VH-VL binders against q0aze0. Designs and how they scored, part 98

Target 1, 268 residues: q0aze0
Amino acid sequence: MKIILVNNRFKENTEKKAQEIAGQLSALNVEVIIDNGLDEPYAGTVDFIMVLGGDGTMLRAARRYGQRAIPVLGVNMGTVGFLSNIEINELAEYLPLILREEYSLEARMMLEVAVFQQQSLLTRVFCLNELLLRSNSPRMLSFALEISGQKLEPYRGDGLIVSTTTGSTAYSLSAGGPIADPQLDAFIVTPVASHIINKRPLVVSPEREISLHLLEEREAIIGIDGQIKMDFGAENRVLIKRAPHPLLMVNLKAKPFFTSIDRSLQRQ
Short names: E, the ipSAE of ESMFold2; O, the ipSAE of OpenDDE; V2, 0.75 times the mean of E and O plus 0.25 times the DockQ between their complexes.

## First folded at step 4 (VH-VL)

Design g17 (framework fv_ragifilimab; at its last look DockQ between E and O 0.33; V2 from the best seeds 0.00; counts 0 for: pae O 9.7 > 2)
Fold by OpenDDE, second read of step 5:
Structure g17 (fold): chain C 268 residues (1-268), chain A 122 residues (1-122), chain B 113 residues (1-113)
Amino acid sequence: as target 1 above (268 residues)
Amino acid sequence: QVQLVQSGAEVKKPGASVKVSCKGSGYTFTGYYMYWVRQAPGQGLEWIGVINPNSGGTTYNQKFKDRATMTVDKSISTAYMELSRLRSDDTAVYYCARVTDYEIVSGYFDLWGQGTLVTVSS
Amino acid sequence: DIVMTQSPDSLAVSLGERATINCKSSQSVLYSSNNKNYLTWYQQKPGQPPKLLIYWASTRESGVPDRFSGSGSGTDFTLTISSLQAEDVAVYHCQQYYSTPLTFGQGTKLEIK
């Protein structure tokens, strides 16, 4: 078995823990690779991904390795989030199950985000939470939303979020989007400060495609999972589809999603 | 359009160095790993190295590790490959090639430069 | 490193006939986690760079004619042109991307008989 440990290079404690875990796994004849913010994702094949840290680290790991369709375990290291399954102090307890592959997998839909300039593909990114289109100025955006070729009425506002169900508890939630069961596959389209106060979020089939473009010359930004940022202008288009592969999240410990939501919301 | 444009043909003496450029356009240059591959006359393709255009991180074929240097200038979306201590068997067409997907290091190539012929002769 | 070996080195086929090129890897390029073969085929015409034809061993790149097909799994792969056309004269290359370093076959020259 080969395991890759993904930690946050900006958090020294996660690096130290990764080294400790690597030692433990090596003692059990497990091959270990550590991705401590490597310039390049590990290019070799792996059997299991262990993410040490919070939701941000998981999002990064998902973008780097999610397309490989391998199990990903979130191990929380003192953060509050929704993407970790066990705590770091529980790892020793569950390690035998991991090595014996005695766990369930939960498939989480990812987004395939393609950004174009005219007909040219500028970039293609897979992400777990959301694509954000927002104004880069105090002025509102005017943009067109198309769903499976259906042109909706123009949107005016600060921006728009296209989120997975996983991402429904992230920025989409803050923007007034619905909380979605992560066991569902769907797009959540949430307006950000729409000029139309009653503009409602849309829940869209994962079989559909979502297209966005600006209707006027404005400076805008595309944000992906809150970690990738790029300029977006009138000559650009973004196409959002369901990624061809879901993120396979390891479920070692039962984590009641809805009760967790209540607890999380009470803290905010 | 999306394309890679390489510098022109080079003729070098044994022992000299050559630096080939590869300019990307029509796509996010820093978002895709760039490989350098060469092809000797009538031979197959041989990888030289790979570079992350964003970070500048590199990995070289051990065969070329002591002679090849890959760099990038992000401001002009250009990758460079320098090969030193040239010998006759370095005569080849040198290609830059983009890996297909964002954040993918190990992949296949959907975009190639037109190639740069480097001839090493006395 | 994974060594890729093609066969034959050269092939002459009549127009309209089937052309078959083989590629073998020194180790399996089948990834058990996703059950995909990390193998691609390129077409290279004189004076041009390689052109992507097939990836994941059997998936055709957009714009590639239906007469091109890839098959095989593990260590043995085949590129088939069901009915050879004049424009198919080229050198064909296989490449593995199962692991770095990426490696290529030595190429197969396909000509019209």
Scores: ipSAE 0.279, ipTM 0.745, lowest interface PAE 1.8, mean pLDDT 92
Fold by ESMFold2-Fast, scan of step 4:
Structure g17 (fold): chain C 268 residues (1-268), chain A 122 residues (1-122), chain B 113 residues (1-113)
Amino acid sequence: as target 1 above (268 residues)
Amino acid sequence: QVQLVQSGAEVKKPGASVKVSCKGSGYTFTGYYMYWVRQAPGQGLEWIGVINPNSGGTTYNQKFKDRATMTVDKSISTAYMELSRLRSDDTAVYYCARVTDYEIVSGYFDLWGQGTLVTVSS
Amino acid sequence: DIVMTQSPDSLAVSLGERATINCKSSQSVLYSSNNKNYLTWYQQKPGQPPKLLIYWASTRESGVPDRFSGSGSGTDFTLTISSLQAEDVAVYHCQQYYSTPLTFGQGTKLEIK
């Protein structure tokens, strides 16, 4: 058995904990690869991925490994979130179940984002939460949205979010989008501060292809999962599709989504 | 060892073209964006452009767009930057550079080639 | 384009004393979604490529001595060397990576007094 341990490179105590866990796993005849987030993703075959950290570390792991159809377990390291399944102090209790492959998997859709300059592909990235298009200046954007080749009336405002159902509780929620069951596959298209009357969030089939481009020369940014930022100008175009593979999240412990989100909203 | 090794110094006449190479080793070449930056003698750093080695997609600084061409040969893990119609003020050390952070599209550079001096004189 | 301006152009500091270099951007390089400043500091010695010191405005690169620190947010940034050593004589450059074209400050030459 070969396991990748993904940790947060900017937390020294997390690296020390990863080394300790790697030693424990090696003593149980498990080969361990430590991924601290700086280097390229491990290219070899692995059986399991253990993510040590909060939701941000899970998002990074999903972008790095989510397309490989490998079980991914989120282990919380002090910050409570939506994407972790167990706490670090529970790991010893659940480790025998992991090694015997006695767990269930929940599939979470991902986005495939391709950014072009004219007809040349600049970058392709996968993400778990969302793509955000937004202005990089005080000026509103004017942009075109196409869904499966169908051109909508132009958008005017601060931007647009194209989200997975997992991402429905992230930036899409802040922009007025609906809360979606993460087990559903759908794109949620949420306008950011639209100045056009009656522009509402759209919920569309994950089989659709979404295209965005600017209608005026403006400084804009594409954001991925709130972590990656790219320039976006009038000669750029972005294509968004459902990624070929979902992220396979490990369930060792019941974590009811709706009561968790309800409790979170009551606190805020 | 992760490293970038550039081609040797070049001396060119005005109007000529120069092609600088940058060979990556110790990592998956197609996994990281390759950037080109130059520095004229006694002056600051100036960005030329970036290329995605996997797709061949490029973004140029508008100042260089008409004269610079970036390409990649994946089979030998080598990136190239060709600058045409050279002028004396193109005399500079040309660097290739990479961001170690796999996900940074526009970035800071923690891995640099050793530099290639290009001298343009009549 | 984002214009990066460093001050001073040159600085002479005695060994063991504090050196401070400033960098100002013509517009904010803070990305509100991740609360990160897209600003970097490099050290460059004669005949060598620049060496990364600080990224994300305040994160020290692995292997860089802890006497080097970065601070600031938005448009105003500072590189501090708390106790100057002889090997710190170099030109220091700030860079923004918030948007293309990527732009650098003009450089600050640090010398021993």
Scores: ipSAE 0.360, ipTM 0.757, lowest interface PAE 3.9, mean pLDDT 89
Fold by ESMFold2, look of step 6:
Structure g17 (fold): chain C 268 residues (1-268), chain A 122 residues (1-122), chain B 113 residues (1-113)
Amino acid sequence: as target 1 above (268 residues)
Amino acid sequence: QVQLVQSGAEVKKPGASVKVSCKGSGYTFTGYYMYWVRQAPGQGLEWIGVINPNSGGTTYNQKFKDRATMTVDKSISTAYMELSRLRSDDTAVYYCARVTDYEIVSGYFDLWGQGTLVTVSS
Amino acid sequence: DIVMTQSPDSLAVSLGERATINCKSSQSVLYSSNNKNYLTWYQQKPGQPPKLLIYWASTRESGVPDRFSGSGSGTDFTLTISSLQAEDVAVYHCQQYYSTPLTFGQGTKLEIK
């Protein structure tokens, strides 16, 4: 059995704990690959991914490994979030279940984001929470949104968020979007400081394709999960689709979404 | 082994059409974009277009879009490029070329067919 | 369209000596967001299809000898063969894949002097 342990090399607490857990697993004849963010993602076959840290570390794991259909367990290291399932001090209790594969999986929709220069595909990234289009200057953006070829009235403002339901509690919420049940598959499209009256958040079928491009020459940024930044200009466009594979999140311990909302939001 | 094998050389008259085939083997055919490129005698390389062999979606160089048609038959892992209303200046070696997996951003060609010489003369 | 211009058109170099081929694009092929240059070099021998040597301007393809190296950024790029071997006689092409249409340089014929 081969497992990836994902941590953040800049968080000393998670680095030490990853080494401890790797030792424990090795003693049980489990091969362990540590991904602390320094190197490229591990390219080989693995059976399970364990994420040590908060929602930010889970977001990186989802981007790196979410399209591989591998079970991913979030292990909380001190800050309660929306994406952890168990606490670090509970890991020993649940480890036998992990090794016997006695757990359920919850599918979480991901976005596939493709950035083009004219008709050339420059990059493709996957994300769990959201894409943010925002101005990279004091000036507002004027931009076009298309949903499955249907051109909406132009947007004007600071930007736009296209999120998953999982991402509904992240930047989308701060911009006025709804909290959504992460069991739903949908896009949530939330304007950021729109100067167009009644540009409301939209909830959109996951089967749609969403396209964005600027209508004027402006400096803009595409942000992915609040962690990746990409330059975006008048000759670029971005296409957003449901990713081919959802993130498969491991459930070992009941974590009811609705009863935990206040606690989770306070600690993100 | 991973390879692209193209159909044999053809001689055509002006105004005719030619259809060049390219069979991919040793890899998942529908997982890689397929490009068509040509090279006239003593000249450089010229991109014709690209096809997604899974969806059938195409993008053509504007120079060729009115005369070129790219298709695939994924049941036999074969791509086709048809060029109509041939002129003498269409005489060239026509290549199919594979770009890396669709999960990796690429527009460079790590695998080329052997080439198909198309000669257009009266 | 991004025009790719190679220099020289033809080059003769003695065995064991350094060969240098230049490629210039009419527009930058550097995508600053990922800091990558969308520039590729191919080697083409008579009667054969092109063979990939270098991608991302400086990354050697697997199996390409260490004597081949690529450098440059933005609009100006160089292919260097540090010690010319007899089997390196070929036409060399640069290609950009930053924007469509994909475009190639006109080629540089490399011969032994």
Scores: ipSAE 0.028, ipTM 0.600, lowest interface PAE 7.5, mean pLDDT 87
ESMFold2 (binder alone), look of step 6: mean pLDDT 91; pTM 0.929
OpenDDE, look of step 6: ipSAE 0.010; ipTM 0.497

Design g18 (framework fv_ragifilimab)
Fold by ESMFold2-Fast, scan of step 4:
Structure g18 (fold): chain C 268 residues (1-268), chain A 122 residues (1-122), chain B 113 residues (1-113)
Amino acid sequence: as target 1 above (268 residues)
Amino acid sequence: QVQLVQSGAEVKKPGASVKVSCKGSGYTFTGYYMYWVRQAPGQGLEWIGVINPNSGGTTYNQKFKDRATMTVDKSISTAYMELSRLRSDDTAVYYCARGSETWVDSGYFDYWGQGTLVTVSS
Amino acid sequence: DIVMTQSPDSLAVSLGERATINCKSSQSVLYSSNNKNYLTWYQQKPGQPPKLLIYWASTRESGVPDRFSGSGSGTDFTLTISSLQAEDVAVYHCQQYYSTPLTFGQGTKLEIK
């Protein structure tokens, strides 16, 4: 059995705990690859991914490994979050179940984000929560939104969020989007400070392709899962689709989604 | 609005220690990594280490791990870098620099302190 | 360690002409999962700290004039100043943030011809 152990080495004691856990797993004849976020993702075949940390560490793991259809377990290190399934002090209790593959999997959709300059691909990334388009200045944006080739009326405002259902409790929530059951597959399209009174969040099929581009020369930023930022100008276009594979999240311990929502709202 | 203000120049003898301070203002101090970099006269930049001000967690360049100590005092938004057992070739300008937010896995520096000249001579 | 090598060590360019500075890494700094290059450029004037110009190999920092551009991928990177101005006289440094230890090139000194 080969396991990737993902941690954030800049969090207090997280790297030391990761090394301790790696030692315990190696003693059980489990091969361990440690990923602290700076090196290139492990290219070989693995059986399981353990994420030590909060939601931010899980988002990074999903971006790096989410398209490989490998079980991913979130282990909470004492931070509040809803993407973790067990606490670190429970790991010893659940480790035999992990090694015997006695767990269920929950599939979470991901976004595929492709940014173009005219017809040239500049970048292609995957994410678990959302893409945010926002103004990089006090000036509002004017931008076009197309859904499956159908052009909606132009948007004016500070930006737009295209979110997965998992991301419904992240930036989309702060912008007035709905809370969605993560078992549903859908895009949630939430305007950011729209200056048009009848622009509401949209919930659309994940089979649809969403495109965005600016209608005026403005400075804007594309944000991905709150972790990646890039400049976006009038010469750029972004295409958003359902990613080819969902993130497979390990469920060892029943946790009601709505209980997790309450905790998330408390901490934001 | 963002400023990083460092302590003043120091002159030290070989074998001594120096402690440089870096006070942040105009942003949430605990929300960003703090990096330390030095530059010997006429030479390139050399990374010493990084500290997470929220947790106190550190990562050092292995070259400096046994001599450098990075700490923070959150109550006054100040980071410190202490370098012990100084040698003449430690003469350099020492910079603090603000890095990425604590959940971002990058290490480029958007704001720099003014630098602290440390001279090591007998 | 990833070794960063700049060329040339020094460069003299006439006002209004194009300046080109190269940076090579001993290993790829392209991260395949996000298709991003972990490479940045700084400008440093005498007696001043470095100033961020370009990050992610080609993204210009806010407030940096549009005559500055970054290009390249993997191991070969270029900083271009399309029309040199007097205020651009400085030492330019590249840096990788793909892997620790974080490493910088030796610097390229840009002067007016």
Scores: ipSAE 0.000, ipTM 0.385, lowest interface PAE 19.1, mean pLDDT 84

Design g19 (framework fv_ragifilimab)
Fold by ESMFold2-Fast, scan of step 4:
Structure g19 (fold): chain C 268 residues (1-268), chain A 123 residues (1-123), chain B 113 residues (1-113)
Amino acid sequence: as target 1 above (268 residues)
Amino acid sequence: QVQLVQSGAEVKKPGASVKVSCKGSGYTFTGYYMYWVRQAPGQGLEWIGVINPNSGGTTYNQKFKDRATMTVDKSISTAYMELSRLRSDDTAVYYCARDYSEVTIFGEGFDYWGQGTLVTVSS
Amino acid sequence: DIVMTQSPDSLAVSLGERATINCKSSQSVLYSSNNKNYLTWYQQKPGQPPKLLIYWASTRESGVPDRFSGSGSGTDFTLTISSLQAEDVAVYHCQQYYSTPLTFGQGTKLEIK
């Protein structure tokens, strides 16, 4: 059995714990590959991915490995996040189940993002939460949104978010988007500080293709899951569609979405 | 549009604690690591620590580990850095700064900084 | 800890002339697996926070003028301003983000001659 341990290079306690877990797994004849964010994604075949950290570390793991149909387990080391399944102090209890492959999988949709300069593909990336188009200056953006070839009236504002249902509780929520059941497959399109008061969040079929481009030369960026940042200008176009494969999240312990989000909102 | 706004200047006596705030706006607060850096008058920059606003996870510079505490309040998009048992050599401008949470394909340093909070420690 | 050392501590350059600032790390900040140098340069004007100029040792931040460039690899790095303008008067800082604790150079004060 070969496992990738994903951790955060800027979190010292996570790196120390990764080494301890790697030693424990090695003693059980499990080959361990550590991904601390410095390496290119491991290119070889693996059986399981264990993510040590919070939601941000899981988002990186999903981007790097989510399209490979490999089980991914989120192990939380502190404050509970939405993408972790078990706590670090529970890992020893659940490790025998992991090694015997006694768990269920939950599929989470992902976005495929392709950025072009004119007709040339510059980059193709995947993400679990969202793509953000935003202004990188005090000036408002003017941009075009097309949904499956249907051209909407121009958008004017600070930007736009195209989110998965998993991402509905992340950036899209802060910008006024709806809370969506992550069991649903849908794009959520949420404007950021729109000049036009009637521009509302849209919930769109995941079979549709979404494209964005600027109508004026402005300083703008595209953000992916809040982790990848790309300059975006008037010669750029982005195409967003459902990724070919969902992320396969390991479910060892029931975590009811609705009661979790309700408790989170009550803290307000 | 991205802005980090810090609390105002503080004057403290040796042995006291100070708590500096940093409010983020114009971006997803929980999508970026928040770093704390200080600069003594006429000196270079010194890293204190980093907090993941989404998880609350922290990494501290060992020099500050036993005196510094970083926290966040997601509901108001605000990060805090508290430094206890202040000495006169803690007099400095304290900055918050953001960075993407992980090493990224387009990884960059601290792209946005707060305006700084002057903390003066004197008897 | 990785110690960052800048040279010179201060530098006076005439308008339109080239300014060169050096930064040396006590350990390599090049990660061989991705071939990236984990080094940034910041500009700091009096009374202001630092502003990001260069990341990955040589990549210019969006909005930074073409006259700024970064070079070097491993342990030896250089920030170059090809034709100094009045607005470039500032303190310049290098930083490594290869390992914790994150560390900065002592700063180089750039003045007009």
Scores: ipSAE 0.000, ipTM 0.401, lowest interface PAE 15.3, mean pLDDT 85

Design g2 (framework fv_ragifilimab)
Fold by ESMFold2-Fast, scan of step 4:
Structure g2 (fold): chain C 268 residues (1-268), chain A 123 residues (1-123), chain B 113 residues (1-113)
Amino acid sequence: as target 1 above (268 residues)
Amino acid sequence: QVQLVQSGAEVKKPGASVKVSCKGSGYTFTGYYMYWVRQAPGQGLEWIGVINPNSGGTTYNQKFKDRATMTVDKSISTAYMELSRLRSDDTAVYYCARDSTYVVTGEWYFDLWGQGTLVTVSS
Amino acid sequence: DIVMTQSPDSLAVSLGERATINCKSSQSVLYSSNNKNYLTWYQQKPGQPPKLLIYWASTRESGVPDRFSGSGSGTDFTLTISSLQAEDVAVYHCQQYYSTPLTFGQGTKLEIK
């Protein structure tokens, strides 16, 4: 069996723990690849991905490996996030189940984001939470939103978020978007500080294509899962659609989504 | 314009607490990690901690973890750093600073700094 | 903790001459996998906050004059000002962002001779 351990180099405890776990797994005849995020994604065949860290580390793992249809387990190293399933101190208890492949999988939709300049594809990336279009200056943006070729009235404001249901509790929530059951497949389209007070979040079918472009020359950027940042100008267009494969998240123990989000909102 | 504006100078007695504010404007406040750094008179820079303004998650320098508390108020794009049980050696200019990148994990170098808040601890 | 040490503590250089400031880390800040050095330089003028000059050891921040350059790798780094101008009088700080806690050098004060 071959396992990728994904960790964050900036978290000293996580890197040391990854090395300890790699040693333990090697002693059990498991081949281990460590991904600290600074190298290219491992290109070889792998059976399982173990993510050591918080939601940010899971988002990186999802972008790098989410389209390969490989089971991904989130192991929390501190404060419980939305994307982890077990705590680090529980890992030894669950290792036999992992090695025997005795777990269930939960499919989470991902976004495919394609950025164009005129008719030329500049880049294509996948993400688990959201794409954010935002102003990088004090001036508000004017931009066009199209959903499956249907042109909406122009948007004015600081930006727009196109989110998965998994991303509904991330930046979309902070911008006033709804909380969505991650078992549902949908895009959530949430305006950021809209100066048109009647613009509301939209929940649309994941079969739709969403496109965005600027109507005026402005300093703008697109952000992907809060981890990738790209300049976005009037010459650019972004196309967002459902990614071909969902992220396959490992369930070793039940985590009640609704009580977890309820507790989180009480502290927010 | 993109800027960080901090609260005014404070004079405190030993044992008191101080709370410094940092208001971001001209950018998406919740999209960038916010750091707190201090500088004692004539000395180098010292990192206190970092907060994710979107989640409220924090990481502290171990030296400050028992006395420092970082919080954010998203509704007014303002971050706060409270330091308790003040000592005379806490006299310093306290800075907030923004991460160089819009990332959940950050790159942990700083492209935008507040003007600084002088905190003087004296009897 | 990674300890950052700058040298000299203070430096006086004539206008138009070259100034060099050194920064040494107690352990390597080079990540072998991406071959990047996690080292940055800030300029701090009296009464002002630090200003970013150089990141990734050698990349100039936008708007920073060409006379500023960064070099070095691993544990030994240098900030060079090729032709000193009056406006360059400041304290210069190096910072590592390879690991937490984030740490800075003690600063180097640059004065006109």
Scores: ipSAE 0.000, ipTM 0.412, lowest interface PAE 15.7, mean pLDDT 86

Design g20 (framework fv_ragifilimab)
Fold by ESMFold2-Fast, scan of step 4:
Structure g20 (fold): chain C 268 residues (1-268), chain A 124 residues (1-124), chain B 113 residues (1-113)
Amino acid sequence: as target 1 above (268 residues)
Amino acid sequence: QVQLVQSGAEVKKPGASVKVSCKGSGYTFTGYYMYWVRQAPGQGLEWIGVINPNSGGTTYNQKFKDRATMTVDKSISTAYMELSRLRSDDTAVYYCARTFDSESYYVPDAFDIWGQGTLVTVSS
Amino acid sequence: DIVMTQSPDSLAVSLGERATINCKSSQSVLYSSNNKNYLTWYQQKPGQPPKLLIYWASTRESGVPDRFSGSGSGTDFTLTISSLQAEDVAVYHCQQYYSTPLTFGQGTKLEIK
């Protein structure tokens, strides 16, 4: 068995714990590769991915490995989050189930984001939560949104979020988007501080293709899962569609999504 | 320089319709949403609806949806609000207004430029 | 619908004295993501359209005298005129733009005593 341990190079506690767990797994004849974010993603075949950290570390793991159809387990290191399934102090209890492949998998849709300059593809990236188009200055943007070739009325405001259902509790929620059952597949299109009264969040089929471009020259950025930033100008366009493969999340214990989000909203 | 100029006063009988015009000048007409608001004598302001001058897309206050129709003619930078099946309690000054022009990260839906108002009197 | 209630309905204040007008919303107009109150104040003189005075509850529109100030957050808002001048005789309206339908208070008539 070959397992990737994904952790955060800038979290000393997490790095030490990753090395400790790697030693324990090696003693059980498991080959361990540590991905602390410093190097390129591991290119070889692996059987399982264990993410040690919070939601941010899981988002990085999903971007790097989510399209490879490999089971991914989130192990929480003490930070509140939605993407972890077990706590670090529970790992020893569940490890035998992991090694015997006795767990269920939950498929979570991902976005495929392609950024173009005119007709040339500049980059193609995958993400679990969302793409954010936002102004990089105090001035609002004016931009065009197309859904499966259908041109909507121009948007004016600070930006737009195109989110998965998993991302419904991330930036989309803060911008006024709906809370979505993560078991549903859909795009959620949420305006950021829209100038226009009749611009509402949209929930659209995951089979749709979404296109964005600026209608005037402004300083803007494209954000991917809050981790990747790219300059976005009037010469650029972005195409968003469902990624070819969902992220396969390991479910070792029940997580009551609706009661968890209900409690989170009551605290705000 | 930036102005909204409305059509003149109207006197209508109950059951008739009225169409008020609002001509924008000194700015890019299609770049700003146009709002319609009315004020009955001695009363507060009441929002009727908003129109996107570029597309003609509209959002109405539900109270007026069955009787109000907002349109635009981009070629002459003019917006229109028609109110049908007039009642005596529709007697009011009708205003057009554009949304506030701001350089802030978050643009308020406040109205910085207003038309001068059109008095519509509904009586026999 | 968000109901806007102003108090008092009318107010008489001597020249040079402070005038205070209150506005209450039936639910919060504070948007947590940008920490802004979606509340605006307008001044309306007889025979004229409303004039934008204050937006985002406390930001003065360009050209509005320093004697005008807005304060408050959430559901309770105040417009203050620190030293009343003759030209300030008007009806003052608060408005929320947090949600549709856009709604206004009933207005407060300010006159000289």
Scores: ipSAE 0.000, ipTM 0.389, lowest interface PAE 15.8, mean pLDDT 85

